# Designs tried in a protein design chat: VHH binders against p49116. Part 3

Target 1, 238 residues: p49116
Amino acid sequence: EGPLLSDTHVTFKLTMPSPMPEYLNVHYICESASRLLFLSMHWARSIPAFQALGQDCNTSLVRACWNELFTLGLAQCAQVMSLSTILAAIVNHLQNSIQEDKLSGDRIKQVMEHIWKLQEFCNSMAKLDIDGYEYAYLKAIVLFSPDHPGLTSTSQIEKFQEKAQMELQDYVQKTYSEDTYRLARILVRLPALRLMSSNITEELFFTGLIGNVSIDSIIPYILKMETAEYNGQITGAS

## First folded at step 29 (VHH)

Design d55
Fold by OpenDDE, fold request of step 32:
Structure d55 (fold): chain B 238 residues (1-238), chain A 118 residues (1-118)
Amino acid sequence: as target 1 above (238 residues)
Amino acid sequence: EVQLVESGGGVVQPGGSLRLSCAASGFTFSSYAMSWVRQAPGKGPEWVSVIRGSGDDTLYADSVKGRFTISRDNSKNTLYLQMNSLRPEDTALYYCARGYPLFRFDYSSQGTLVTVSS
């Protein structure tokens, strides 16, 4: 019956692949995105309330909101990731597809608009100077969204979301007491996440996945992945 | 120095079975997920399967689900791929790899060739 989040949930450190190539290739982008995705999922797993929902519910929940969590992660880790550079590289890679006439004009527009939305969202978050606590609570609010179709335990999810909202409110009030409308300014950014296509996000960041692997299909596996396995993967420790 | 050595490849008829093995060294085998990747002639690499370090969880590509079984013996530092009901489209060079399909793979350099033909 304690708080939804603790200080341990505030830490969100992304380790980028090393070394960084001279030219950002699709593999680097995919690897970076994958690490972020894992980090986001791992973060979710670290929340007792999330664990309490059970494996099936957790899987469904993450499947529903992974794009939003991922996007928040992009915003939060934008500097470390050199997100602008990554996005530029993605655009450059897309140019190849365009030149090869693999995309319709409408699709090109959609993809470019999506990239713009991503950049705009991240810029807006940077402009707001969102701190680690606020990101944690925002991610929790996004994670525990009961309004996705097909979810079970929606009442419990809603309670967790409310708890996240209250804790965010309390934090903002305490930390930014002089800015009475900060909470509102932060929360009004969340709808932008719902306007972003998960399919396009997947296409942009995860096209380099080997084989026919979708994010939806891999999510259950990610959620079962142990931290030690991940750490071993990123460090190459033997 | 990660070393992965595949074996068990060969020529089989459609519907046949093969069991691939991968001997791993140069790292703590049980601490890493292991994957099988294959590359057919003229095609890019395709992820086939992955198994967690503990061996308690597995994932398969749709193309092989129900036919292939990945397993491991951590006491022997060996990864296995039981391939049943083989099809011509399974013809490929099969590689053992350290890691998950989401992340960078550490590939072996040689692989083992599986040819499914009448």
Scores: ipSAE 0.159, ipTM 0.576, lowest interface PAE 3.1, mean pLDDT 89
Fold by ESMFold2, last read:
Structure d55 (fold): chain B 238 residues (1-238), chain A 118 residues (1-118)
Amino acid sequence: as target 1 above (238 residues)
Amino acid sequence: EVQLVESGGGVVQPGGSLRLSCAASGFTFSSYAMSWVRQAPGKGPEWVSVIRGSGDDTLYADSVKGRFTISRDNSKNTLYLQMNSLRPEDTALYYCARGYPLFRFDYSSQGTLVTVSS
């Protein structure tokens, strides 16, 4: 019956591929995004409550929420990733695609709207100066969401989400005791995560994956990774 | 340095079988999942299969389920792919890779060519 998260779950350190190329390319963006995805999935796997739900439920939860976790990770690591630079490079590419008639106007509009929503979300989180503990609890609230279609054990998932919400409340009240409205300002940012399309996230950040691979297909593999393999993926060559 | 050397490819008739091998060195083989990836002429790479370091869990692409079997011998640092009921569509250059390769990269190994034709 201990706390949902411990101090070890607050650590969230992203290491970028080195060296950063003079001009951004699909491979650098995809490797950077893959490292963040791995970090996010292994963060989730490290939570005892997540482990207690069992492997099939773990896969179902992550399939349902990976885009929201990834988006929180982008916001948390935006400076380390130079996310604004990555998004600017993507926008320039989209403008070239219009000139070459490679994508439909509707698709480009959808992608541009997604980029704007992502930028606004990351800016709002930066303005609130969300700390590592707050990010950890927000990620837990997103992870243990019982309202995604197709989940089993939704009562237990809801109990874990309520515990994450309570622990966030306790943390904010203790740490930011002079700021009565901080919790409310933080929580009203969460609905924006549901506006993020996993399909478009994959197009923006994961275009360089091997042909028949999608994020859905690799989630079971990422969740089952052995320690040496995980360390090699998030720190580079091993 | 990590080295992976594929072998066992060749020319085979439709419906035939081949067994591919991948000799691994430069890392603790049993600590890593291993994958097979293939690339048909003029096409992009396609993931085929993965096996956990212990050998007790496997995953296959839909295109090969029931026909291909991945296995490993950790005492010999060797990965295998048993390919049965081969079809012309299986014609490709086959590579082994450490882990589940999430991003495209230039293969450092030669691969082993499998050609399925009359």
Scores: ipSAE 0.043, ipTM 0.461, lowest interface PAE 6.2, mean pLDDT 83
Fold by ESMFold2, fold request of step 32:
Structure d55 (fold): chain B 238 residues (1-238), chain A 118 residues (1-118)
Amino acid sequence: as target 1 above (238 residues)
Amino acid sequence: EVQLVESGGGVVQPGGSLRLSCAASGFTFSSYAMSWVRQAPGKGPEWVSVIRGSGDDTLYADSVKGRFTISRDNSKNTLYLQMNSLRPEDTALYYCARGYPLFRFDYSSQGTLVTVSS
């Protein structure tokens, strides 16, 4: 009954910290990433189907998929964020750690491979010219994944995922009627999201966070946080 | 001007208790989450606890859960940390900070030393 998403869920506008510093630093990168994470979590919270599942299920779903949602957000907002510049700054920092013998070569190779996979994913999404409607349904497909262990209401979650898939298919066929293979080309990119490590994402984008705090532990509080409370935290001054 | 001023540190024996206070001014205290953070000598900062502006939700680091209680009195603009069953590893400089640990702390206090020793 009714569409899974409304046109309001297509809007996904990230605001960056201002002004852009002359030299990118860990604080700017971490604040930019935190804004994207907040936007992604509140996007999920705004979906009536998500709200209907209840708070415990909401937390479980988001804990299971936050890295995939975050990665889709990076791809969607790559130009607004200047993501290429951020990743270059991270690579330079890692290479300086090698020169100063501060970090093991094995860990740095693992992190560099993750950065390469992230860049490849974002480039492939840009080459396909994925639009805002397509991103919204892709995010819904990864959000309503019934296969995660420990989930309740998995039958209902599966129904929501199938609805997101059907609505994506319907949208693509109506909007790109001359391109019979567009849906298949889009869906071939999704498995790459499962290869992204949440541990490495935290290391890349959330290194300014106090070291004993994980994104997993904070998710329930982000989901409860109201927009006015968030805006007060972001402005910092009164 | 935002100000955070902490007090209540000192020397205490293992198993003892201490209560830290943080007086806040220059902002609408009830609109902001508040955190306690500690830093042991020679180590990086460790987040201890956070409480929502309304006071209705709290979160604790695993190392202090069940022993420490964060609270606030919005009528007095004051944040508290009740520390029970103190251990030598709790020895650190404790400071209060405005915000959640995910988001950058824009203001923090200078710190009060807690020493747990026989």
Scores: ipSAE 0.139, ipTM 0.516, lowest interface PAE 4.9, mean pLDDT 84
Fold by OpenDDE, fold request of step 32:
Structure d55 (fold): chain B 238 residues (1-238), chain A 118 residues (1-118)
Amino acid sequence: as target 1 above (238 residues)
Amino acid sequence: EVQLVESGGGVVQPGGSLRLSCAASGFTFSSYAMSWVRQAPGKGPEWVSVIRGSGDDTLYADSVKGRFTISRDNSKNTLYLQMNSLRPEDTALYYCARGYPLFRFDYSSQGTLVTVSS
């Protein structure tokens, strides 16, 4: 059958919007996030195993895990994105809402904690020096999670997840043979992804551009988007 | 230079219909998805609808789904928005935009005003 992932799936290059403003406004932040989201979904689409699940299953799967994939993407692209600066900007924008008394104290706390969790997760991944292969496999493990409600083809999804896990294990053993516990250290980071609210993530990163359209509702559309269309969008090429 | 010029706005009664048009130039029209965005008085911009470059797929905001229809004629470099069953809350300045709703929009300078009032 061959491996679940190939070297082509290791490449994960995010192109940031240009030009970068002096002040990170909501549009820049949202566009950056949107590009990352698309890149993540496009990455998923590039996996033959994912394609084999069919459109309906693919849609359901991405709907279930997009937040986790996105978060892994944030961690992986943290430097290119200047994530700490983006998060600081988000907090700054949030302060305006706070001053206008538009948010409850509980909501403020919830949102701030979410931002903290995002930062901590990304920091933890950076400290582990996760490489491109490891990220690819982690994303695959997250993508092919059979334990979400409402999924079809769960047996097949589980097989793909297992394959991703095995390939990750093999890679780590081969590449980091001197560190016998590296795999465990990496995998124990995954539960943190499940603690993060997709709703809050959507609010922080996507509210400025999508409007009343939810990420959930737009996922099928994104998954149908061709690479050429995306490239044209980000480069402005005719 | 990318040019987008909207037309077709006006005043209608609730339940009425309007058809908006957007003439596009300065880029390969068929290569880009096109969107409609609107801004109501006192509110921020709201995405309304998007259509793929080929015209074979469309998406709508929940607020307009079932009432509005986006379409395009690539031979004429024109985007359309058929608005039926209009409501007062649809009152807004409507803009044509190049791209999908997930990406930054460059609004045209003028837009076209739609007013729904009894």
Scores: ipSAE 0.139, ipTM 0.565, lowest interface PAE 2.9, mean pLDDT 89
Fold by OpenDDE, last read:
Structure d55 (fold): chain B 238 residues (1-238), chain A 118 residues (1-118)
Amino acid sequence: as target 1 above (238 residues)
Amino acid sequence: EVQLVESGGGVVQPGGSLRLSCAASGFTFSSYAMSWVRQAPGKGPEWVSVIRGSGDDTLYADSVKGRFTISRDNSKNTLYLQMNSLRPEDTALYYCARGYPLFRFDYSSQGTLVTVSS
């Protein structure tokens, strides 16, 4: 078989809602996040190996790793989406809930720590100056993780992950030949993704749009979304 | 210009039924998924249901699943929401929206008010 990823999988362009409001409201934040989530899932769909696993397995994989994939997307698109500003806005919105005593002290701590972890992760990735190819391979490694519970075809998933790892290694060796430890520095960031709560991420970025519908429940639907329809919506085409 | 005009709202007793309609214009209706969203007084907007452009697949919020039915007539550029077994908590302004649940654009729609009360 050919490579797991091609140059087409390197492209990861997030289109932000326009215009940007003076005050980043919940809707803007959620819309931005939703677009990123779609982009991430659409990216996964574009990988032939992912398609080869079948619809059920694909759904299970995305359900298992959407938070990690989303977080990598945040890091990759941090500049375009003004992530620091978004996170600050989220904190400000949370302040209202705090003042209204809608959250327990423990919950507040959890949420704030989560935001800190997100920021820290993205900052760390920025410091490493991760390029588009490296992000693509990292996303693939995260996507094709066989160690999530309830997965089928784990042997095949593992093979795909190994392929992603190999291709990343080859790329880094070729592109950054003088930096012999770059691969290690990059891969060591991945464990941080597993420490982040998908539930908290969902609450922070998506509750305003989908109400009581969970990301888990909507993933199969998202995976069936037509790209043309999405593109038409974000560009305002009629 | 994209236009969405909701109708069919009203006052109904608990356990009652209503059927909402949304007339769409200004875009190729059949090419877009359509959603219903609602906003109760003092609460944020809540997604209710979505139907694909072809009408061959639907999804519902847990709060309305089994009670509401979304449908569409592409020949009439119309979206429908059949609401059965209505509850007081269903009281809200209901909006028609173009697109999937995760995407919300503020159309200049007025919505249609549904009030469920004894």
Scores: ipSAE 0.104, ipTM 0.542, lowest interface PAE 3.5, mean pLDDT 88

Design d55
Fold by ESMFold2, fold request of step 32:
Structure d55 (fold): chain B 238 residues (1-238), chain A 118 residues (1-118)
Amino acid sequence: as target 1 above (238 residues)
Amino acid sequence: EVQLVESGGGVVQPGGSLRLSCAASGFTFSSYAMSWVRQAPGKGPEWVSVIRGSGDDTLYADSVKGRFTISRDNSKNTLYLQMNSLRPEDTALYYCARGYPLFRFDYSSQGTLVTVSS
């Protein structure tokens, strides 16, 4: 009944901490990433179809896909976040850690491979010039994945995913009518999201002053936060 | 002016208990999540626990889960941390902070030392 997403779900406005420090630091990177995570979780929560599934199902879906949603958010907001600069700073920090013998070679290899995969994904999305409507539907397709083990209501989740796919198809055909294969080129990028490690994403973007809290453990808390509590957190006393 | 003043630190034997308090002023206490953070000598800060502004939701670091209990009394603008079954690795400077562990804490207290030793 009605479209899966509305114009309010297309708007995805990331607000960065101000001002940008002269030298990037762990605190700025972690706060920028946390804002993107909150924006992504509350975007999902704002979808009527998501709300209809109930709290337990909501938590299960987001736990299963938060890293994919976050990675889509990184790609969508790469310019606003200065993601290339952030990743370069992280690479430099890792190279210094090797020189100081602080990390194992195997761990550094895993982290560097993940950074390369992330850069490749973001580059491929930029090359396709994915617009805001397309990002919103891609996020919905990822969010309403019925294939995750342990989910309840999988038939309803599948119906929502199919609706997201159909609405994306209709949008692409109308908006990019001369580009016959645009939908196919977009959809073949989605499997790359499953290559992204949530543990390494946490290490890259959510370590340091925040501590060692796993994203999986706080998802129920984030999903229950009221908009006023979220706004108070990011806009506190100045 | 935002102020956070903690108390309750001291020296405790392994297996003992302490209760930390944090008195808050200068802001609408009930509108903000509050955290406890600790810093062991020579190490960086480690988030310990957070409680939602309303007091309904709590979250704990794995290292303290089941042993520590965070609470708040919004009528007294006071945050608490009940620390049970203390271990030597709990030795640290403990301070309260305004906010969640995913965001930078904008205000924090000076800290109270907890030492767990025989």
Scores: ipSAE 0.107, ipTM 0.475, lowest interface PAE 5.3, mean pLDDT 84
Fold by ESMFold2, look of step 29:
Structure d55 (fold): chain B 238 residues (1-238), chain A 118 residues (1-118)
Amino acid sequence: as target 1 above (238 residues)
Amino acid sequence: EVQLVESGGGVVQPGGSLRLSCAASGFTFSSYAMSWVRQAPGKGPEWVSVIRGSGDDTLYADSVKGRFTISRDNSKNTLYLQMNSLRPEDTALYYCARGYPLFRFDYSSQGTLVTVSS
């Protein structure tokens, strides 16, 4: 009962590592991505409906959808992150890898196609001028997806997703009352998120992690971290 | 300046136990999460476990769950790793590090060698 999201769930402030280096490198990109991932998972944790599902279900949901949440976060924070510059740096690194390895590899093709899809998605969201409330509801819709294999409590998850859909509809109708098709244009963007590969996202943004550490393996720990503890780790002394 | 000094390594038979220690200085120890990372000869580093600054949250790599216990004594600025039911694949240099597995680690020393063999 009550609204699924409140105004406090609209705030999504990403802080980038400073200063930005003259040449972007794997470590800067990975730290930037890790900050976005942390912010996205703690955003999810802040939702009372998410909290109500229990720790095991929370972990399962986030494991299933972290890439979609991360991709929405990239679109939302594209300017703050200088995402176009990051993607250009990644493409340059890939082109150098092709040159060193004689232009072979179906993997490189898959990665380049993924980058193109990501750029298209972010550009389409920017063109629609998606606001912070709309992003929050879109993230809730992808978070509370009951269709992923292995989930428990799927009926309750579906109920929460339906509630997120209703609240997005109400918000768009009230706030953009002159734009009859805005909700439909926004929702049509979501299927592209299911086409994004979590494996390739890890290659693009998380290559700086220690080899046995994957996003899947650290999700339970990120979900338990306190924001103050995280901020202390990011800033060093405090 | 962050300084971390590991000790407690040695040679032990399979199934045995060993306790590693890490003396920390140069920072407010209780404010930081601490990790153990290990590196087998000729292999890349492997994260082992992490403990929150307060000491009340821990996480372990699947390879060590149920066998290893990370702990800390904030009054002594010391991090510990209790290793039980040791296996030959646990043979590695063990490092303590300031940080989480998602982010950069701070290292300042050579580690302590654990060898599990008969």
Scores: ipSAE 0.157, ipTM 0.527, lowest interface PAE 4.8, mean pLDDT 84

